# Designs tried in a protein design chat: VH-VL binders against Stromal cell-derived factor 2-like protein (SDF2). Part 33

Target 1, 181 residues: Stromal cell-derived factor 2-like protein (SDF2), of Arabidopsis thaliana (Mouse-ear cress) (q93ze8)
Amino acid sequence: VEITYGSAIKLMHEKTKFRLHSHDVPYGSGSGQQSVTGFPGVVDSNSYWIVKPVPGTTEKQGDAVKSGATIRLQHMKTRKWLHSHLHASPISGNLEVSCFGDDTNSDTGDHWKLIIEGSGKTWKQDQRVRLQHIDTSGYLHSHDKKYQRIAGGQQEVCGIREKKADNIWLAAEGVYLPLNE
Below, E stands for the ipSAE of ESMFold2; O stands for the ipSAE of ESMFold2 at other seeds; V2 stands for 0.75 times the mean of E and O plus 0.25 times the DockQ between their complexes.

## First folded at step 19 (VH-VL; framework fv_acimtamig)

Design w5 (from q4 with light chain S29R; at its last look DockQ between E and O 0.94; V2 from the best seeds 0.75)
Fold by ESMFold2 at other seeds, look of step 19:
Structure w5 (fold): chain C 181 residues (1-181), chain A 120 residues (1-120), chain B 106 residues (1-106)
Amino acid sequence: as target 1 above (181 residues)
Amino acid sequence: QVQLVQSGAEVKKPGESLKVSCKASGYTFTDYYMHWVRQAPGQGLEWMGIINPDSGYTSYAQKFQGRVTMTRDTSTSTVYMELSSLRSEDTAVYYCARDSRNVGWYEDYWGQGTLVTVSS
Amino acid sequence: SYVLTQPSSVSVAPGQTATISCGGHNIGRKSVHWYQQRPGQSPVLVIYYDSDRPSGIPERFSGSNSGNTATLTISGTQAMDEADYYCQVWDYSYDVFGGGTKLTVL
């Protein structure tokens, strides 16, 4: 199944099977921005992300997402954007990944390059991809390092500048809007 | 062999700007962040900011926000640091220093330093 | 902003163990890095992530970090170890250096 702009998807970390998750709990120490984690359950309303183009491009709802495209990912429930910046992540001290902004406030910290592993031209469900942050050059990354009490059982999500097995993600469950093309 | 070669010493007057270059070699320039750190005579190390040479994205120490600008030229593997509205307190040796490939938030290799003297 | 506190100087006899402290609130929750700066030279990384040594740094350099204090330890100190030593952390979005410690081997 083709991933189109406007689709609401879950992003599964290939190695651990945790889904990219967020909710209105800010990081306690650090940036104070909304936290982003890996969630162990498949049934989770806080793991949906809407695929959006960067403002000022010609991409429309229902268009396929091409390999190498710069995209934004909006957290469905909180309307904040998947974000990164030059800030240390809470557990590993890598690049912090957060949710920031709202429907009308977005900046370059919300921009991610879609990198499709292999020869695919457009993004499809269950395809191995990486998301590289434009400003920091960090790849969206997770690992089997868990929060204890607050967000207990959830994994740290961060950015790392090197390609690793732990920065491969799959578009798993979701509401996939029909392809215009 | 990682090497960071900086531009030569400068003498400046208050109110002028300085611009120091740092040419990198021996590694993939865009794979590593670059820090700028200065050291006033007889004083300790003072961090000024960091640049991602891949994107040109920067983050500055609060003390220098509004006076410092860091840029790069990927075709020459060179970063630049410009400090405006110079004062005598800006007399220092200015260093570029490379971060690790996976963000380590430490300076693993340093340039030779550039002495900038600001005097009336 | 976050502050790292170092003693201004430490003196040791040759062959003895030098200990240089770096104080900070909950510094044990941070990764501490250490630099050696010999007179007239650029700083050189000697310890990173509390206790790791870069290639080419002698085994007599070691580090630890817990609670409110990180420590650089130099065993079997030599005259060539006379230098200024700086601790450093990245405090969320800012690089922070300690004030430096002058090590004298006498």
Scores: ipSAE 0.674, ipTM 0.883, lowest interface PAE 1.7, mean pLDDT 92
Fold by ESMFold2, look of step 19:
Structure w5 (fold): chain C 181 residues (1-181), chain A 120 residues (1-120), chain B 106 residues (1-106)
Amino acid sequence: as target 1 above (181 residues)
Amino acid sequence: QVQLVQSGAEVKKPGESLKVSCKASGYTFTDYYMHWVRQAPGQGLEWMGIINPDSGYTSYAQKFQGRVTMTRDTSTSTVYMELSSLRSEDTAVYYCARDSRNVGWYEDYWGQGTLVTVSS
Amino acid sequence: SYVLTQPSSVSVAPGQTATISCGGHNIGRKSVHWYQQRPGQSPVLVIYYDSDRPSGIPERFSGSNSGNTATLTISGTQAMDEADYYCQVWDYSYDVFGGGTKLTVL
């Protein structure tokens, strides 16, 4: 099953099986931007991300996402963009990953390069992928380090500049829009 | 063998700009952030900002916002720091310093320093 | 903004143990790094992440960090250890250095 622009997907961290999650709770002392975490459960309305192209490109709803494409990921419930910047992450001191902006406000901190592991040319469900942030060069990353004050034992999500097993993600549950003819 | 080699000492007048280069060798240039730190004579270390040589993305200390510009040339593995509207208080040794690979937010290797003297 | 406080100087006899403090509010929740700067030279990293030692730094250099104080410890001090020492943390999006401590070996 092909991942297309406009699809609303959950991203599962391969090693821990936690899904990329966000909600309207800002980081306290860091950037003050909306927090992004790994969520342990499969049933969660706050784990859906809409695959969007970068503004100014010709990609449209239903087009396949090519290996190496720069994309944005919009949090479905809050409409904010998956974001990163040169700030220390709360637990490990890596690169902070947050949600920022809205439907009309997006900047380069929302841009992620899709890297498909292996020889695949387009993004499909079950493929091992990495998301590399354009501004910071950090890979979207998670690990078995949990917030103590967030319900459900949610994991830190951050960016690191090294390829590691802990920055592999899979498209899991979702509404996959049909591929264009 | 990691090396950071900076441009030579400069003498400037108030109101001019300075531009210091820092050439990196012995590692993959685009894999590490680069800091700029200065030190006024007889004083401590003062952070100026950071650049990602891969993207060119920068973040500056508030004190220097609007006066400092950091750039890089990946073909020569060189970062640059430019400071405009110089004043006598800008007299310092200017250092480039490499961040660790894992974004440790510390400076693991330092250039030799570039003395810039601003005098009327 | 975040402030790191160091004593201006520390004096130690050769062979004795020197301790250099770095004070900061809740500094024990931050990762503290230490640099040595000999006269006329650039800084050199001697401790990172509170207590880790880079390759090539002698075992007599050690570090600790708890509560409101981080400490650099130099055991068996030698004349070559005479230098300025700086602590450093990353605070949100800014590097913060302490004011520096001049270690004198007499």
Scores: ipSAE 0.703, ipTM 0.894, lowest interface PAE 1.5, mean pLDDT 93
ESMFold2 (binder alone), look of step 19: mean pLDDT 95; pTM 0.961

Design w6 (from q4 with heavy chain S59D; at its last look DockQ between E and O 0.94; V2 from the best seeds 0.74)
Fold by ESMFold2, look of step 19:
Structure w6 (fold): chain C 181 residues (1-181), chain A 120 residues (1-120), chain B 106 residues (1-106)
Amino acid sequence: as target 1 above (181 residues)
Amino acid sequence: QVQLVQSGAEVKKPGESLKVSCKASGYTFTDYYMHWVRQAPGQGLEWMGIINPDSGYTDYAQKFQGRVTMTRDTSTSTVYMELSSLRSEDTAVYYCARDSRNVGWYEDYWGQGTLVTVSS
Amino acid sequence: SYVLTQPSSVSVAPGQTATISCGGHNIGSKSVHWYQQRPGQSPVLVIYYDSDRPSGIPERFSGSNSGNTATLTISGTQAMDEADYYCQVWDYSYDVFGGGTKLTVL
């Protein structure tokens, strides 16, 4: 129920039900970094993301993730970090969201602020949340716009600076590490 | 009513640095990126870089990387652009220009411009 | 590096239609924005996203974008429309401006 540091989770886009997805296929234009998309199926090994704290903080594996915390999300299969920067996204021209780095290479472009909708103090499964990128201030966002080539049938994931219904995500399926205590 | 008010004209010598300010009003300063664009006399527009006033995060055109620094002060709603190691080719009008509310990658409002003349 | 090409000048009689082209490889897949700059003044946005007008821009300003050419069109051109006009796109991570077109109303 609680999302803890170290948990591997799927993030479902509330409006479209697509899960946040990545694989070792770079964007064909723009940054050339690993693509991040929305995937329509529930069964998908490429839609797991490990919740990690920012390096040098006191949070430990099994700790709850508090509202307003800055976190990183590591793509489980490729070990790259959910990332954003000042590049145009391929379909809509918003903020590009990509995967970048590895287990030992992470920068501030991997930092996301967890914003819990409503009065919740800690992140729980199926809770409505937003992820706001620290460097760009863009909210993780998706919409019913599909790729035709690099990830045919998958939808664009991008960042936008305005709160919209289309930037609400839920922690859905996953392997949840037990809460400390 | 959106306003971007820039600091006044400057005369500089080669090797010095310039620092232009751009004070924003009439909107929420941290909700919009800010571009810097310059225009040499009789020439077109040349993009220098962009800053997110919320975080201070910047991205610079490669031509200016290493010479340009963009900063902001959220308490005064002001962005700054500093260009170092000036040469005569840096003589231009320097503009700050606001990006759209959601990042549209265009400049919807421009400052009045700051003429910087670099001469010995 | 992405290049936008504009004619250096366009002349039009008052009341006629002016067209200003902006050429670029596959520019039809990009969003094109247009700025008006009168002598000694800062640029003013007149068209964004190919064809949208900001509030306060007359309906005689219109834009289109297809294939390798974007076009700014000014119908019923007036003397006050004399200015330099720049097209612009964002090319992945940086602004690209055209070289500018001087519109003369003669």
Scores: ipSAE 0.709, ipTM 0.894, lowest interface PAE 1.5, mean pLDDT 92
Fold by ESMFold2 at other seeds, look of step 19:
Structure w6 (fold): chain C 181 residues (1-181), chain A 120 residues (1-120), chain B 106 residues (1-106)
Amino acid sequence: as target 1 above (181 residues)
Amino acid sequence: QVQLVQSGAEVKKPGESLKVSCKASGYTFTDYYMHWVRQAPGQGLEWMGIINPDSGYTDYAQKFQGRVTMTRDTSTSTVYMELSSLRSEDTAVYYCARDSRNVGWYEDYWGQGTLVTVSS
Amino acid sequence: SYVLTQPSSVSVAPGQTATISCGGHNIGSKSVHWYQQRPGQSPVLVIYYDSDRPSGIPERFSGSNSGNTATLTISGTQAMDEADYYCQVWDYSYDVFGGGTKLTVL
């Protein structure tokens, strides 16, 4: 199944099976932006991300997402964009990944390059991919480092500039919009 | 081996601007962030900002916001730092310094420094 | 903004152990890095992440960090260790250096 612009998907971290998650709980330090974590459950309304093109491109709803495309990921419930910047992440001190903005406010900190592992030309469900942040060059990353009190049992999500096994993600569950004819 | 080679010393007057270059070699230029740090005579180290040479994205220390601009040229593996509206207090040695590949927020290799003297 | 405090100077006899402190509120929760700057030269990283030593830095250099104090330790201090030493942390989005410590070997 093709991932198309407009699809609402869950992104599963390959090694830990945690899904990319966010909710209206800010980081307690630094930016105070909305936190992004890995969530252990598969049934979670806060793990849906809408695939969107960057503004000013010709991509439209229902188009396939090509390998190497720059995209945005909008958190479905809060409407904020998956975001990164030159700030230390709370647990590991890597690149902070947050949610920021809204339907009408987006900047280059919301831009991610889709990298498909292997020979695939377009993004498909259950395909191994990386998301590289344009501004920081960090890969969306998670690992077995968990919050103890706030968001207990959820994993840190951050950015890391090196390709590693822990920055592989799969589009798992979702509402996949039909591919344009 | 990693090398960061900076442009030569400059003498400036108040109100002018300076532009220091830092040419990188011995590693993949776009894989590492670059910091700029200055040191006034007899004083300590002062962070000015950071650039991602891959994207050109920058973040500046608040003290220098509005006066500093950091750029890069990937074809020559060179970063630049420009500081405008110079004052006597801007007399310093200016260093470029590389961060680690997986951003460790420390400076693992430093350029030789560029002395900029601002005098009336 | 976050502040790192170092003594202005430390003196040691050759062959003795030098310790250079870096004070900061809850610095033990941060990663501390240390730089050596010899007169007229660029800084050189000697310790990162509290206690890790870069390749080419002698085993005489070690570091620790707990509570409100990080410490650079130089055992068997030699004349060539005479330099300024700076501690540094990244305070979320801002690079912070200590004021520097002049190590004198006499």
Scores: ipSAE 0.708, ipTM 0.893, lowest interface PAE 1.5, mean pLDDT 93
ESMFold2 (binder alone), look of step 19: mean pLDDT 94; pTM 0.954
ESMFold2, look of step 20: ipSAE 0.671; ipTM 0.888
ESMFold2 (binder alone), look of step 20: mean pLDDT 94; pTM 0.957
ESMFold2 at other seeds, look of step 20: ipSAE 0.681; ipTM 0.889

## First folded at step 20 (VH-VL; framework fv_acimtamig)

Design y1 (from w1 with heavy chain S59D; at its last look DockQ between E and O 0.73; V2 from the best seeds 0.00; counts 0 for: pae O 5.3 > 2)
Fold by ESMFold2, look of step 20:
Structure y1 (fold): chain C 181 residues (1-181), chain A 120 residues (1-120), chain B 106 residues (1-106)
Amino acid sequence: as target 1 above (181 residues)
Amino acid sequence: QVQLVQSGAEVKKPGESLKVSCKASGYTFTDYYMHWVRQAPGQGLEWMGIINPDSGYTDYAQKFQGRVTMTRDTSTSTVYMELSSLRSEDTAVYYCARDSRNVGWYEDYWGQGTLVTVSS
Amino acid sequence: SYVLTQPSSVSVAPGQTATISCGGHNIGSKSVHWYQQRPGQSPVLVIYYDSDRPSGIPERFSGSNSGNTATLTISGTQAMDEADYYCQVFDWSYDVFGGGTKLTVL
């Protein structure tokens, strides 16, 4: 199944099977922005992300997402954008990944390059991908290190600049908007 | 081997701008962030900001916000730091310093420094 | 702003152990890095992540970090170790350097 702009998807970390998650709980350290974590449960309304194009581009709702495209990911429940910047992440001291902005406020810190592993030309469900942050060049990354207090049992999500097995993600569950093409 | 070679010493007047260059060699220029740090006479090290040479994205220390601009030229593997509206207090040695590959937030290689003297 | 406090100077006889402290609120939860700066020269990294030593740095250099104090330790101190030493953390979005400690080998 094709991932199209407008689809609401869960992103599963390949190695740990945790889904990219957020909710209206800010980081207690770092930016103070809304936290982003890996969540162990499959049934979780806070793990849906809406695939959006960068404003001012020709891509529109229902179009397939091509390898190498720059995209935004909007957290469905809070309407904030998956975001990164030059702040240290809470556990590993890597690049912090957060949610920031709203429906009307987005900046380049919300821009991610989709990298499809292998020779695939468009993004499909269960395909191995990386998301590389444009401003920091960090890959969306997770690992088995977990929070102890707030968000206990959830994994740290961060950015790192090196390609590693732990920055592979799959589009898992979702509501996939039908392909225009 | 890794080298960071900076432009030569400068003498400036108050109100002018300085622009220091830092040419990198011996590694993939765009794989590492670059810091700028200065050291005034008789003082310690003061961080000015950081640039990602891959994207050109920057973050500046609050003290220098509005006066500092960091840029790069990937074709020459060179970063630049420009500081405007100079004051005598800006007299310092200016260093470029490379961050580690894995975003370690420490400076593993330093340039030789560029002395900038601001005198009326 | 996060503040790192170092003593202004430390004196040690050759062959003795020098300790240079770096004080900061809850610094034990941060990664501490150390730089050596000889007169007229650029800083050189000697310890990173509290206790790790870059290649080429003698084993007599070591570091520790707990509570509110990080420490650089130089055992068997030599005349060539005479320099200024700076501790550093990256606190959220910026480098914080200590004020520097002048190590004198007498």
Scores: ipSAE 0.525, ipTM 0.853, lowest interface PAE 2.7, mean pLDDT 91
Fold by ESMFold2 at other seeds, look of step 20:
Structure y1 (fold): chain C 181 residues (1-181), chain A 120 residues (1-120), chain B 106 residues (1-106)
Amino acid sequence: as target 1 above (181 residues)
Amino acid sequence: QVQLVQSGAEVKKPGESLKVSCKASGYTFTDYYMHWVRQAPGQGLEWMGIINPDSGYTDYAQKFQGRVTMTRDTSTSTVYMELSSLRSEDTAVYYCARDSRNVGWYEDYWGQGTLVTVSS
Amino acid sequence: SYVLTQPSSVSVAPGQTATISCGGHNIGSKSVHWYQQRPGQSPVLVIYYDSDRPSGIPERFSGSNSGNTATLTISGTQAMDEADYYCQVFDWSYDVFGGGTKLTVL
């Protein structure tokens, strides 16, 4: 199944099977922005992300997402954008990944380059991909480092500038909008 | 061998601007962020800001926001720091320092420093 | 802004162990890095990530970090260790440096 702009998807971390998650719990350090974590369960309404194009491009709802495209990911429930910046992440001290903005406020900190591993022209479900943040050059990353207090059992999500096995993600569950003809 | 070579010492008048260069060699220039840190005579280290040389993205210490601009030229592997509206208290040695890659936020290699004296 | 506090000076006899503290609120949750600056020279990294040594730094340099205090420890202190020492963390988008500690080897 093709991933199209407008699709609402869960992003699964390949190695740990945790899904990219966010909700109204701010970081206690760093930016103080809405936290982004890995969630251990499959059933979670806070793990849906809407695939959106960058403003000023020609891509429309229902278009396929091409390899190398710059995209945004909007958290469905809170309407904030997956974001990164030069703040330190809470556990590992890597690049902080947060949710920031709203339906009317988005900036370059919300821009991610889609990198399809292997051969492929467009993004499909269960395909191994990386998301590289445009401003920081960090890859969306997770690892077996878990919060012990607030958000206990959820794992840290951060940005890392080197390609590693721990920055591979798959589009898993979701509502996939039909491909445009 | 990692090298950061800065431009030479400068003498400036209050109200002028300074622009210090930092040429990097011995590594992939765009893979590492660059910091600027200054040190007034007899004082400690003061962080000024950081640049991602790949994207050109910058972030500045609050104290310098509005006065500092950091840029780079990827074709020459050079970063620049420009500080405007100089005052005598801006007299300092200015360092560029390479940020570590994927190891955390510390400066693993430093330039030789550029003394800038602001006096009438 | 996050503040790091260091003693202004520490004195140690040659061969003894020097201890330089770096205080900060909940600094144990942050990664602490240490720099040596000899007179008239650029800073040199001596400890990163609380306790790791860069290549070429003698094993007599060590570090720890817990609670509200990080510590740089120099065992078997030598005359060449006489320098200013700075602790540093990354907090938000800022590098935060301590005020520096002058180590004197008497």
Scores: ipSAE 0.149, ipTM 0.708, lowest interface PAE 5.3, mean pLDDT 90
ESMFold2 (binder alone), look of step 20: mean pLDDT 94; pTM 0.951

Design y2 (from w1 with heavy chain S59T; at its last look DockQ between E and O 0.92; V2 from the best seeds 0.00; counts 0 for: pae E 2.1 > 2)
Fold by ESMFold2 at other seeds, look of step 20:
Order: sequence, then structure tokens, then C-alpha cells
Structure y2 (fold): chain C 181 residues (1-181), chain A 120 residues (1-120), chain B 106 residues (1-106)
Amino acid sequence: as target 1 above (181 residues)
Amino acid sequence: QVQLVQSGAEVKKPGESLKVSCKASGYTFTDYYMHWVRQAPGQGLEWMGIINPDSGYTTYAQKFQGRVTMTRDTSTSTVYMELSSLRSEDTAVYYCARDSRNVGWYEDYWGQGTLVTVSS
Amino acid sequence: SYVLTQPSSVSVAPGQTATISCGGHNIGSKSVHWYQQRPGQSPVLVIYYDSDRPSGIPERFSGSNSGNTATLTISGTQAMDEADYYCQVFDWSYDVFGGGTKLTVL
């Protein structure tokens, strides 16, 4: 199954099987932006991310997402964008990953390059991918480091500038829009 | 061999701008963040900001917001720091310094420094 | 803004242990880095992440960080260790340096 622009997907961390998650709970001191974590359960309405093109490109809803494309990921319930910046992450001191903005407010901190592992030309379900942040060059990353005070033992999600096994993600569950044609 | 080579000393008047260059060699230029740190005569180290040479993305110390601009040229592996509206207290040695491969938030290699003197 | 406090100077006899403190509110929750600067030279990283030594830094340099105080320790202090020493943290989005400590080796 092709991942198309407009699809709402869950992103599963390959190593830990946790899904990328957010809700309207800000990080503590520091940025104060909406937290992004890894969630252990498969059933979670806060793990849906809508695949969106960057503004000013020709990509339309239902188009396949090409290898190397720059995309945005909108958190379905809060409408904020998956975001990163030059700010220390809470547990590991890597790059903070957060949600920021809204339907009408987005900046380059919301831009991620899709890197498909292997020779695939377009993004498909269960395909091994990395997401590299444009501004910081950090790969979306998670690891078995949990927030002690967050319910459910949720994992830190951060950015790391090196390719590692812990920055591989799969599009798992979702509502996939049909490919255009 | 990692090397950061900065432009030569400069003398400026108040109200002018300075622009210091820092040419990197011996590593992949776009893989590492670059810090700028200054040191006034007889004083300690003062952080000015950081740039990602890959994207050109920057974060500046609040004290310098609106006066500092950091840029890079990936074709020459060079970062630049420009400070406008100079005052006598901007007299300092200006250093570029490289961050670690990931992002360690520390400076593992330093340039030789560029003395900028602001006097009328 | 976050403040790091260092003593202005520390004096030790050769061969003795020097300790240089770096005070900060809850600094134990931060990663502390240390730099040596000899007169007329650029700073050189001697400790990072509280206690790690870069390649080429002698084992007599060590660091610790707990509570409100980080400490650089130089055992068997030598004349060549005479320099200014700066502590540094990254406070969310900003580097913060201490004021520096002049180490004098008699």
C-alpha cells in the first residue's frame, strides 16, 4: 500500500514497536512546546499523523510520496506539526522533537526529508524509512529511554544527526488514501 | 586533520559592521554544527550562537538577537559571523568552534581566533 | 538566564590535587564541559559530559557533577596545567560559560 499525501498513518519505531504519539501536554521548562513521545499500545487515537506536502509545491492529495521528498506530518487530533529545532531533548540531550503551530501556522521547523531504505521509489506501508529534519539535520529517533513521570512508560523521541538502527520507522496502521489516477 | 582557519584581525569604528570567516577542513563540513564564541580582553568566554552548516539554520544568544547574522558557504566549507552596529564593548577575540558529530552542545575544536578592535 | 559561578583563582603546589568548582542551580541535571585556555591560546576541551576525557587529555584530569556543583579535578598537578579553566553547560538553547578560574601552580 502506497503512502499518499493526505493519508493518516501511525509511525512505528522498528526496534521498540512504539508508535509516534503526541497530545496537548507540553514539555516542562525549556521550549514548552507540545510533547512528542513513543507510545507502547497499538490502539491509540493520538498516534495518527497526516502526511502533508510543504506549501508551494505541486504535490496534491492522493499523490505518492517520492523518496527524498520533503514533507510535513500533522498530528491529527491537535492539528500541530511534527517539529524540531536547536534545543536539547529532555532525557538524552539530543535534538528536541515537538509539535508546534496549527492549520495556518507552519515554518521550516516542520519540514522532514523522507529517506527510504533500499531502492524503493515511493513510500509504502511497512517500508523501512528515516525522517531527517531539514533545519537541524537530525533523524527522527527513539530509544528505550522512558519518561518516569509520563503515564504508560512512554519513550523519548528526539533527533540524532547520525544514521542508527534506532531511527528507522515504518508506516504501520492508518487510513490510506487511494493513489491518484 | 580537523582545522578551523579564521580571517585576520580587524580594526573597526563604532557603528560599522564586522564579518569574520571560519574555513573548515579535514572533515565533512555539513555534518557538524558550528558555534561562535567571543572573549573581550581580560574577560571570559561569551557564546554568540550556533549554525547548522547543512541547512543554514541558526540560533543566537538573546544578547545578540537583531545584531548578529551567521551564514555559511558550503562550496568553500566556510561559516561567517557578522555583527552590526559595533560598539567599543564589542572589542574581543572571536572564535569559531565545532560541535560533536551528533549534537553534544560542546566545542571540540576551536579556530585560532580573530581579534576585532572597535575604537574611534 | 542561567548563571555559572567559578572562583576567580585557585593555587596549588606541584604534585598536589587541584579542584575547580562550577556552581549552578541544579547543575547536576545538566551536562558540564570544561575548557583549558593557556595565555594567548584558544580554549581546549579537557572534559565533556561531566567526566569524559577527549583523546590526548591525561588521566589526571577528571570531572564530577552532582547537586548544585560540578568539579574539575587535576591530580598530580604540573606547571603546564597553569591556565584559565572554564565550565560550560548548554541550557536548553544557549551555551553558558562560567566566568573562568585561573589555576596557579607554585
Scores: ipSAE 0.665, ipTM 0.873, lowest interface PAE 1.7, mean pLDDT 92
Fold by ESMFold2, look of step 20:
Structure y2 (fold): chain C 181 residues (1-181), chain A 120 residues (1-120), chain B 106 residues (1-106)
Amino acid sequence: as target 1 above (181 residues)
Amino acid sequence: QVQLVQSGAEVKKPGESLKVSCKASGYTFTDYYMHWVRQAPGQGLEWMGIINPDSGYTTYAQKFQGRVTMTRDTSTSTVYMELSSLRSEDTAVYYCARDSRNVGWYEDYWGQGTLVTVSS
Amino acid sequence: SYVLTQPSSVSVAPGQTATISCGGHNIGSKSVHWYQQRPGQSPVLVIYYDSDRPSGIPERFSGSNSGNTATLTISGTQAMDEADYYCQVFDWSYDVFGGGTKLTVL
């Protein structure tokens, strides 16, 4: 199944099977922006992300997402954008990944390059991908390091500049908007 | 072998701007952040900011916000730091220094330094 | 803004152990890095992540970090170790250096 602009998807961390998650709880340290974590459960309304193009491009709802495209990921429930910047992440001191902005406010800190592993030309469900942040060049990353208090049992999501096995993600569950044919 | 080669010493008057270059070699220029750090005569190290040479994205120390601009030219593997509205307390050796490839937030290689003297 | 505090000076006899402290609020929760600067030279990284040595740094250099104090330790101190030493952390979006410690080998 093709991932199209407008699809609402869960992103599963390949190694740990945790899904990319956010909710209206800011980081206690770091930027103070809305926290982004890995969540262990499959059924979670806070793990949906809407695939959106960068503003000012010609991409439309239902278009396929090409390998190498720059995209945004909007947290469905809070409407904030998956975001990164040059700030230390709370547990590991890597690049902080947060949610920031709203439906009408987005900046380059919300821009991620889609990198498809292997020979695929467009993004499909269960395909191994990386998301590289444009401003920081960090890959969306997670690992088996868990929060104790603010999100107990959830794992840290951060950015790391090196390609590693722990920055592979899969589009898992979701509402996949049909291709424009 | 990693090398960071900076432009030569400069003498400036108050109110002018300085621009220091830092040419990188021996590694993939866009894979590593670059810091700028200065050191006034007889004083300690003072961090000025950081640039991602891949994107050109920057973060500056609050003290220098509005006076400092960091840029790069990927075709020449060169980072630039420009400091405007100079005053005598800006007299210092200015260093470029490379961050680790994993976000380590430490400076693993340093340029030779560029002395900038601000006087009448 | 986060502050790192170092003693201004430390003196040690040749062959003895020098210790240089770096104080900071809850510094034990941060990664501490150390630089050596010999007179007229650029800083050189000697310890990173509290206790790791870069390639080419002698084993006599070691580091620790706990509570509110990080420490650089130089065993068997030699005349060539006479230099300024800076501790450093990255705090939020800022690179923070200590004020520096001049190590004198008598």
Scores: ipSAE 0.589, ipTM 0.856, lowest interface PAE 2.1, mean pLDDT 92
ESMFold2 (binder alone), look of step 20: mean pLDDT 94; pTM 0.957

